# Designs tried in a protein design chat: VHH binders against RNA ligase 1 (RLIG1). Part 4

Target 1, 325 residues: RNA ligase 1 (RLIG1), of Homo sapiens (Human) (q8n999)
Amino acid sequence: MKRLGSVQRKMPCVFVTEVKEEPSSKREHQPFKVLATETVSHKALDADIYSAIPTEKVDGTCCYVTTYKDQPYLWARLDRKPNKQAEKRFKNFLHSKENPKEFFWNVEEDFKPAPECWIPAKETEQINGNPVPDENGHIPGWVPVEKNNKQYCWHSSVVNYEFEIALVLKHHPDDSGLLEISAVPLSDLLEQTLELIGTNINGNPYGLGSKKHPLHLLIPHGAFQIRNLPSLKHNDLVSWFEDCKEGKIEGIVWHCSDGCLIKVHRHHLGLCWPIPDTYMNSRPVIINMNLNKCDSAFDIKCLFNHFLKIDNQKFVRLKDIIFDV

## First folded at step 20 (VHH; from e04 with D30S D31R)

Design g02
Fold by ESMFold2, fold request of step 23:
Structure g02 (fold): chain B 325 residues (1-325), chain A 123 residues (1-123)
Amino acid sequence: as target 1 above (325 residues)
Amino acid sequence: EVQLVESGGGLVQPGGSLRLSCAASGFTFSRYTMGWFRQAPGQEREFVALINWDSGDTDYSDSARGRFTISRDNAKNTVYLQMNSLKPEDTGVYFCAAKLHSEWYTPSKYDYWGQGTQVTVSS
């Protein structure tokens, strides 16, 4: 229905994939490789992938804006995972081929009780009041980002609940080649999902800020539409990711007309990420906070204050931003 | 008939400067991303610089960044490469190339090519 989808659940790959247990020089992390075949998946075909809107897959952590305590709030992704006993049962089921029985979850026994104020991802199927685990055995959901919660301190750094604003990166509305960082009302972001990026997120692939002066930003999902999409041929995508300026991104997210989101990641194509020269850092950026009117009460140490000090400045690359601290 | 004609090449001493020009005809220049590539003897063409058709955004190879500047004049259907602080390893044939919209670093992806202009950096 909507052309711009919301990232509530795990996104399937555009291609049929193979999961391989490969020898690794790295321990415990990424123990399997998921590699794309050349075949477009049934899910992508059913969603009419060839008519979908391709966007940059931004490498960060997923966030959601919805109401909490009667005001717009930022929510962090928190997926519930099965306990060790249930995880073993699920893995044993996945390896079994001789019994046609469907695997059955007992959510009350198989999962730890949800964290305080946790809600399931939108449109999650429920059976007998319990959300149904996805194909990976996880229950996707959200927790509110409370002010002063140390676990989510970087999430909270990009919002101010007193003024109900968020720190957002988008294209400038009047110049398609220019990025803009601004304070956006949280009410304008209601029911949208966003990607949090920055110094302390996922190894900082975009090179933002420093340990002394961390820099974090929210990017609405779908904000960066791909203008020059290659064909969906496997080889054309590989060459595009490797050698096209616009292809210097983690992956592609297609926004299908039925609201379905379909992805491909560089890793699916056997390509490396992160890379040193990302597309996001190839474009200039302007700071346009739009907070001149009746705004005087920001904490000296907060990101909003730091950006106000450099308001209306333009930088050649996003990673070149330096605060006047 | 599509044509890209490079000029401005020649012999220059190390540390010197050259300005290359590429005059385009036979296509809608303002819709094309323009690039410069170079080829040393016995080597494959390599990316030097590009300039986006719409935004005017530029990008450079590591060896060119800080020394070379690409620019374009849509009214004259011309793209330029200002080359400063030239080094002997910059020696080669410099080619102008055009690609509809997208920005590629790979020579084989470009739609149109010039004949090239020789740049020689030696004492």
Scores: ipSAE 0.267, ipTM 0.724, lowest interface PAE 4.5, mean pLDDT 87
Fold by OpenDDE, last read:
Structure g02 (fold): chain B 325 residues (1-325), chain A 123 residues (1-123)
Amino acid sequence: as target 1 above (325 residues)
Amino acid sequence: EVQLVESGGGLVQPGGSLRLSCAASGFTFSRYTMGWFRQAPGQEREFVALINWDSGDTDYSDSARGRFTISRDNAKNTVYLQMNSLKPEDTGVYFCAAKLHSEWYTPSKYDYWGQGTQVTVSS
């Protein structure tokens, strides 16, 4: 897999954004919307956005694979958030007419102590060795996903530490039109970020599994390159999102040559998400576990075992994958 | 000159079948998406089916799904629409269209169009 940029921090929008005082359709109880203007941001221009590789923004929860306890581990995103008082202070600052240059954070007072085994995201700004909040007032970070962790049960379902493998959705190596679900060595995923998708992730926009039979998968960021992206104009992008098969996605992530990641979401353009028919579900998928020696080694109820039972099967759509009880 | 020519339309009874053909001249369908659209009287032209010529990937409207099949013959430079279980509401002029590169569901995005072939489903 061609390794593209990792998602460690929040990605800026490709366009200059403005805040409108309208209820957000993206987040419940958010009284404002962030909409894109027609102007490409300086950050995007500086990153040479026009030469960047556009990829599908996958709607899930961000994961990270890095070494823990002398082996590759899956890490879940866990951002530290300010306490209520600090949040209020920060909100007031953001809405203040005085446009102060900088907001002062007292990390020790404004934030709870970091959880056990928490690590900051890469490239997080630090003062005196302590991570500082980003522009949203959060300190991005990761926590390791332990086996059978109840809090991260969906994360844990897609990884097996005994065999050091993870369930991954990607393009078939020999057919770009075909998706492949496979067990991938965690070692191959080291220092990569992935998106966890599935039944219990963000309302299951891709229609994977069911409540009775949950199904989750990891997708490496940048795994799905967009072949024919239109110009960076609102009308063209809106048309593309609405009417192009490949445009039936949450958004776009550009991987720039300098490692910068830039994004645009449907919501930035006033479009809705999720949608009934996603591009991801418009492609066939083949199961290719390649775990011949491990067939009897998995827990009967685990996701790996379910996939082994349907190994080498091809489905018209991802949502057609149904596990037998 | 690029030309698309539809054929195979006609009068059929409900439940019947038709196979439409779209033959291209002046170009090859390589790198194109071929689409079938239809237009009923007084209605706007609507998407029916598409096929990516190179990958063979297909897609259908909800109305067409399960009943219609779009296919291609590279040797003949022809796209087909097999229509089964036809209904009166399927009546209209069926158009073949070609779009370079991307797959689109909207008529305005397609570069080339045929003259259309009439499909009438009636008892």
Scores: ipSAE 0.666, ipTM 0.867, lowest interface PAE 0.6, mean pLDDT 92
Fold by ESMFold2, last read:
Structure g02 (fold): chain B 325 residues (1-325), chain A 123 residues (1-123)
Amino acid sequence: as target 1 above (325 residues)
Amino acid sequence: EVQLVESGGGLVQPGGSLRLSCAASGFTFSRYTMGWFRQAPGQEREFVALINWDSGDTDYSDSARGRFTISRDNAKNTVYLQMNSLKPEDTGVYFCAAKLHSEWYTPSKYDYWGQGTQVTVSS
């Protein structure tokens, strides 16, 4: 498994973006569009974007693996947002050209208390014991996924802390065109961020599982390197996203040599997402659980048991997986 | 000199089958994704099928899926299109195309083209 950059903080866009209002003004509830211009952003140039490693931007929810109570644990993303009064104060500052002072955050008063076990994202600045909000006024962070926490039941479904394993989707080691679903030791995932996808995540853009038998998977960030990316020109990327098989993805994350992560999303280019047949959900997949040494003492209803029943089976498309009930 | 030479076209009854072949020369065939496109009179070329250069993974247009099968033989530098359950709307000129690595559905993105072979489906 390659250890590319982790997604601890918000990723800037590869292009300079503009906010565009359409079709009728006067309604502040009308959705704003954030569209990429043709100009490569200063942050992308500073990170040497032309030498970066492009990867698929996976549409799910961000997770992190790090130590909790002396063992590897899955953590769910939980960003702290300012309260209403602080948000209004921040927006007024951003809109006012008559206020030249740097915006002041009082984290203790401007934010609700964090959940008890919450930790800030790595490399977040601390001032007087308080994490510094980012440019959007948010404090990125994580909460541990406890096995009995109903709020994170879908996160919990892809880990087993007794065996210290996670359910991971990756490339098959011997066949670059074949996906593989396997149980991976949590210790192998330490300090990595991953994307949780599946039936109950973000409207299920990949069409995985069913209401009767939900299917969820973890994908390490950067796991799917893009092999055939066009030049970094606006119109070349639009054509690629629309008409190239490998371009049937939500977006691109570039992993720069300085560790910076730079992105582009189909929405930034005025393109639709989700789409019916994605690159990921159309690829063949094999199930290799690798649990011979582990006892078959999984609960009958758990996802690990369902995958064990179809172990060593190959499906023409990832979205075609059906469990043996 | 790069050449793509299609063969196997002809006249067939509805419900019948044809197998198209495309023999390639003048480039490193094993590094190219191969595709089949068709053009009916008065229409633009449209995507039919492709097969990846490395993985052998395939994709098909909605009209071809389930009826057509693309395959390749790297030892013979040849790509095939097995067409079953042919319909009159399958009539047209079928072109073989090659693209270095990437898998495109758009004809203009392909590097090399054959001259085409006529397929006619008629009672």
Scores: ipSAE 0.426, ipTM 0.795, lowest interface PAE 3.0, mean pLDDT 87
Fold by ESMFold2, last read:
Structure g02 (fold): chain B 325 residues (1-325), chain A 123 residues (1-123)
Amino acid sequence: as target 1 above (325 residues)
Amino acid sequence: EVQLVESGGGLVQPGGSLRLSCAASGFTFSRYTMGWFRQAPGQEREFVALINWDSGDTDYSDSARGRFTISRDNAKNTVYLQMNSLKPEDTGVYFCAAKLHSEWYTPSKYDYWGQGTQVTVSS
């Protein structure tokens, strides 16, 4: 079975976008917002968007699985940004028309030092051992999720390095309408990116768990392919997002045959997100941990133990999961 | 020739139950998501329930959830709506609709429609 491309870098929009002088819902002190036009972008056309595999854009925080300390580890996204001086220099270059010069980054002077364990996103261009900033002046990358790091406690809640497993949400293998939550080996996730979702992520758009009993899950990027996407006409997509059950999602990520990833977000189309009833949170789900065969012992309050107590149970909707704790 | 024929409507007391059926012919029923819509006089058709063509996954309007159950029998080319705990607000003409594959809440997106069956919840 072919694996879909990973999310290592920022993704361009499927449509040509315009900056408007209206406040965006994400930036109250920014008088501009970015809206899609009706024109398919040249990047989308060059990547052959019409043959691409559309998938659900999941609203969470990006994670990556790769080796650390000789075992599979979960990594959190940490993008390096230029310091204020370098950012001003870059912005002045972008707006300059009088005597245009080629812009060059001095990564060692323009960026604060990366954390010791930071690594750049895969396929990042390198010059003299330094990663090249992207078109927005950022250097995407990753830091390992250490067991005792309070900054990443919610990332840490979905992995267990002693047993080398992760808590994953995906389609049930035998029923495309049924979701499945299971513990999967971290080794099966090597070199994949995933989305962390749940109670304490991005305002909990999927309505999972509670403060008393938080619920978090990892979703491999591309795991939820869209079956019934309409044409790429702007109005057809707006109707689909608003009125089709499968369209009750944050956005779409197209996986192109050359490995490019191209997106659209509801906000680009002038639509609201989050919404109370999403496609994901309304779908039936079964818990299939398959860990009781190994007589596994977990801390009484960890997520793996909570899910083991409801193992083999089926819920009418993903958001209806309640722990028996 | 495509036909969708609803049956099972009638007069029922508040709190009562009805089971609607919709017999389909003239198309490959197993390839179609089926839906039920209703219309009170002077109102637009509104979504009631749907059932996916492939997975059998269902969805309901807020007013129907917990009281109505949609189901299908592909061997009989028939979709059903079991309506329990009926209320006067459920009164209207109930229409069966078919859409190739996708699941829409908007009536204008559906490919085929029945003529409807009257449901009256009174007395």
Scores: ipSAE 0.387, ipTM 0.782, lowest interface PAE 3.3, mean pLDDT 87

Design g02
Fold by OpenDDE, fold request of step 23:
Structure g02 (fold): chain B 325 residues (1-325), chain A 123 residues (1-123)
Amino acid sequence: as target 1 above (325 residues)
Amino acid sequence: EVQLVESGGGLVQPGGSLRLSCAASGFTFSRYTMGWFRQAPGQEREFVALINWDSGDTDYSDSARGRFTISRDNAKNTVYLQMNSLKPEDTGVYFCAAKLHSEWYTPSKYDYWGQGTQVTVSS
């Protein structure tokens, strides 16, 4: 499968967005809602959105695989945020109805120093070699996920650095209707971004595992191409999201030919997320670890070991995967 | 002329079984997702089951799941609905529907419809 675009920066909406003074359903205590207009954004048009590859937007936390300590490593998303004073200043500026691009940041004073081993996201705007905040006042970046890191324990659970493998959910190579969970070499994932999903990620919209038996997986961005996309009209998209089997997803990400990524989320169209029956759970899943059991010694409690125990099993739904205690 | 003709309906006792058939003609059957809908008296037409044109994947309403099985034979241009463990609540007119490529749960999205076959579950 052709590698599609990497998610390094925040993706713009395919439509021109407007802020309405209505409580947000997405974020608690947000007094405004961002809604899409019927107008396709200039950015989307410039990126040739109509020729772009539409894919399922997966609801998780963004990860990145790149070299660290001379080996492939999993990186977690960690955006630098302004301090309280700077945040307040920025909010006040935004309320003044002025263009956020005109806001002056003093990165040294407005932000805490970058954490150790922090790297900026690719294509982050830089001035004199220093990354600058985006339109939201954040500096996007990554931190390496170390083994047994408590802060990133769910990230750590899906990667094994000894064997240089990661747990990945994707389509079966020979059957597009079948999902596959496999141990993928980290080297194959180099310079890709992936979405981490699972029990303890974003409220577990896909119903993976349980609190007692957490289950997490990586999904390469662009892994799930949409086959029957409707027109870029609100009515058609709303109907599709509500009534089409394939539309039971968080949103759409278009991978454009120039590498630009464009998105639309259910929330942009006034629809709710999460939903009880997702498209991801409407397809069967096969476990295909493809690991030599003699060569793979995992901790008995680790996620890899659990999957090895159910290797070659097929499940009706992803959420039906349950590990025995 | 496009035609969908349902058959196999009838009167059955609770716990009984029926197999519905829908014969299609006048269009390229193999490119269409096929669905079954039903309409009880005084109620709106509701989704029962669908089968994808390409993958053959199936989906069911909550009421139908575990009891009903949708299948298709492209060589015969026919879609089937095996209904087991029938209940009085399953009573209604069952309609076959066809949709080009995509899978929908809403009747209004389907391109072609049959005339329906009556299913009555009663003691």
Scores: ipSAE 0.663, ipTM 0.862, lowest interface PAE 0.6, mean pLDDT 92
Fold by ESMFold2, fold request of step 23:
Structure g02 (fold): chain B 325 residues (1-325), chain A 123 residues (1-123)
Amino acid sequence: as target 1 above (325 residues)
Amino acid sequence: EVQLVESGGGLVQPGGSLRLSCAASGFTFSRYTMGWFRQAPGQEREFVALINWDSGDTDYSDSARGRFTISRDNAKNTVYLQMNSLKPEDTGVYFCAAKLHSEWYTPSKYDYWGQGTQVTVSS
């Protein structure tokens, strides 16, 4: 079976997009937004979108598992961005109404040096020994999530490097309508990208945990395949997102046979996100930690210990999980 | 020819219970998500409950949750709605509906409809 694609770079939209003014009756400033047209993009057609595997686009922050110091580690997404002077130069170029010149980056001057241990995302082009910034001026990459790093404390909460495990949410193998939270060996996740979700991620769109008892989870990209996707007609997708239970998601990621990833987001269709009850947060879930030999090994305040105290419990909805603390 | 035939409606006092049944024929019942909708006079049909064709998972409107239970028997090609703790606000015509595979909350998306059965909750 072909493994679903890895999220290393920005994904193009399934539709041709255009910039439209946001309707506002009394807004002092009116931001422009990018909306999908009714036309399937050439990128999607070239990737044979009609044969692709559609999956739920999960709203979190992107992570990656690969080796660090000869062991599996969780890596956080860290894109290098231009400094303020270079950003101004780039914006001035984009807004110029004169006959446009080509824009050239000087990576040594326009970007801070990469943080130590930073690695570029796979397939990043190199010119003159420097990575080529993407069309937004960013250089995508990863940094390892070190134990006790305050910048990545919520990333750190879902891994334990002593036992080489991660907290992962997937479908239960025996019941397609049931979610399962488990401790998974990091070695089983090697070379996969995942989405970190939870209390302190992106405004907590799934309603997980609380400030007193934060709850975070990793979801492998592509873990939630869409079973009943309508045709790629714009109106059919809008109706599906609005009125179908399975459509109560942030968006769709299509995994194409050539390895390309193609997306659509609710906002591209003029629809709101987050919404009160999502498909994911409304599904039943069972806790299956499978960590009997580690019953007393964890710090009393860590997520692994909290989940062990509710091991083998089933909750009616994912968002209903409460810890026994 | 496809038919959905509801039964079990009637007059009941507040706090009472009713069990609705919907017998299906003319299609492969086990491949269809089944739903119950209701309509008060002069109002639009509204979602009450659904049960997934494959997983058997259920979902309910806010007003039905905790009081109503949808179930299905694929051997009898029948879907049921057990309604407990009935309130006057539950009064209306109850319709069963079928949708191939997917779970929709909007009546216009359903493929097949029954004729409805009247439920009246009155002191």
Scores: ipSAE 0.384, ipTM 0.782, lowest interface PAE 3.3, mean pLDDT 87
Fold by ESMFold2, fold request of step 23:
Structure g02 (fold): chain B 325 residues (1-325), chain A 123 residues (1-123)
Amino acid sequence: as target 1 above (325 residues)
Amino acid sequence: EVQLVESGGGLVQPGGSLRLSCAASGFTFSRYTMGWFRQAPGQEREFVALINWDSGDTDYSDSARGRFTISRDNAKNTVYLQMNSLKPEDTGVYFCAAKLHSEWYTPSKYDYWGQGTQVTVSS
């Protein structure tokens, strides 16, 4: 079981970043950009970034597994946002020359009430019992993925609460070059964060499934350690992202020994994402549902049934998975 | 002394086939990702194919995919390139290259190079 890399809070960038205003003389680039400088950030240095474990930053939506109604449940990220008046007040402050530390939130007045089942992300800073909004004015948290909640239908497609299982993508235990899709007990995922990817997530950057046969998967954070990362230099990372097969990823998340997570995204380096042939979607994969002791009667249209029908099949690339109809 | 020696090049008609070999010595072959690059007259070396040192996974340029097959034999310290359905555009010098572990598409990242073997495809 993969079990590392809980993504509860916003991850700082490995480099010091600056806002760059694109000159109007370049018609294709008018908006502001946030770009990395060549300087390693103070937060990264304090976390001992040079000893950290680099992993693939997966492009999807963040999920969490924890207890709900006395059983393991999948939870979706739902950040609390300020109301319109507070949002305007915050944006006006950010565009002024005032010191950011003098802006104060009144969480009870500035934020809509949380949904009934909402919980704050772990390690969220709290003052007087109120969670502290992050640098974007949001309060990160989670809501349970209820079976019949159509807002989270794609989240619910990767879990089955009757059998307490989740559909997980990870490395094959005996072959580091091979991916494996399996049904994993939800209890094995307790207190882990995962990334949901697939057909209906973030424009489907990995090219999985189709409109008629959507394909979604959970990936534990930190599951894909980067094996051949170059030195932590701006130019070396740009070259690696562009010209190394392993570098065909959205970004990097470093797992530091103190538990801190540090990131860099392609767009921080002026590089584009998505790209058509990613490292993940080009890797070979085997289906190993291992449900032989489970006398399961899955719904014919559910994703678990589709994978069960192709159990033990191997595909040359993850993006090439085709269900038996 | 590190050596990469290509062989198997020659003159072939369009639609024909050639099998290139690259014999390696002087390093631990099984720890190296192997690649084939080619250089047409007046052009820079370009990526053709690679094969991972550990997994044996392969990758190809768009022009090579479906026509060329890279393989390796670690017992003989040899990498091969089977080239089928050859076209005049495939004409050039083909180079074998080795990179410790990682898979790069750019020539400058490779540690060792052969001297090349000429492939000429003419009608």
Scores: ipSAE 0.419, ipTM 0.797, lowest interface PAE 3.2, mean pLDDT 87
Fold by OpenDDE, fold request of step 23:
Structure g02 (fold): chain B 325 residues (1-325), chain A 123 residues (1-123)
Amino acid sequence: as target 1 above (325 residues)
Amino acid sequence: EVQLVESGGGLVQPGGSLRLSCAASGFTFSRYTMGWFRQAPGQEREFVALINWDSGDTDYSDSARGRFTISRDNAKNTVYLQMNSLKPEDTGVYFCAAKLHSEWYTPSKYDYWGQGTQVTVSS
């Protein structure tokens, strides 16, 4: 499979969006919803959206694999946000009817210093070598996930730096209907972005693991191509999301030829998410760790060890994966 | 001419079993997801089961799950519905349907339909 684009920045919606003064189902206490119109955005058209590769938008937290300390490392998403004063200033600017001059950011005053080892996302705009905020007033970036980091414990659980491997969910190469969980060399994931999903990520929309036995996996962005997407029409997409088996997903990400990523979420179309029966959880999954048992000294309690115990087993659904305690 | 012909329906007692067959002709059967739908008297046509054209994956309505099994034989251009533990509420006309490539739960999305076969579950 051709390597598809990386998720470094926020993706725009494929349709022109409008703000409605209705309570958001996505964010608690948000008094507005962002809804898609029937009009395809200029950005999408400019990116040749009709020739783009549609993929499943996976509901998780975005990760990045790149070199750190002379080895492949997993990085967690960490966006720098403005302080309260700057945020207020920015909001006021956005609501001002006057042809407002470009909003001026003082990054040193408006933002806390970048954490140690923080790196900006790719393609972040920079002035004099300093990253500047995006259209949302955030500076997107990454931090390395260290072993046994409590803050990123779920991230840490899916990587092993000693063996330089990660737990990945993808489609089986020989069977399009079969999912595969495998230990993948981190080197193979270099410069890719992935989605971390699992028990403690975004409410666990895919039903992985349990509170007692948490289960997390990485999914490379673009790993799940949509085979039968309808025409890029609002009503057709709504019907597809509602009534098509393949449409039982959070949303769609189009990978455009120029590297641009375009998205549509169920919420943009006025549909609910999460849903009880996801497409991801409707497919069988096989465990293929591809690790020589003799070479793998994993902690008994780690995810890698649990998966090794069920290596080569096939499950009807992801949620059926239960680790023997 | 495209044809889907259902067979195997009939009268059965509660708890009984039936096996429905649908013979397809006039189109490339192997490229189509096959589905079973049913329509009870006074009710709308509803989804029962489908089987994917490529992966062979199956899906069922909540009412059918655990009791019904859909299968297909591409060599015979036939799709089957094994129905076990039948209930009176399963009574209706059962229709075979074909959809090119994709899997849908709504009748309006299917390309071809059979004439239906009557299934009656009664004591």
Scores: ipSAE 0.643, ipTM 0.852, lowest interface PAE 0.7, mean pLDDT 92

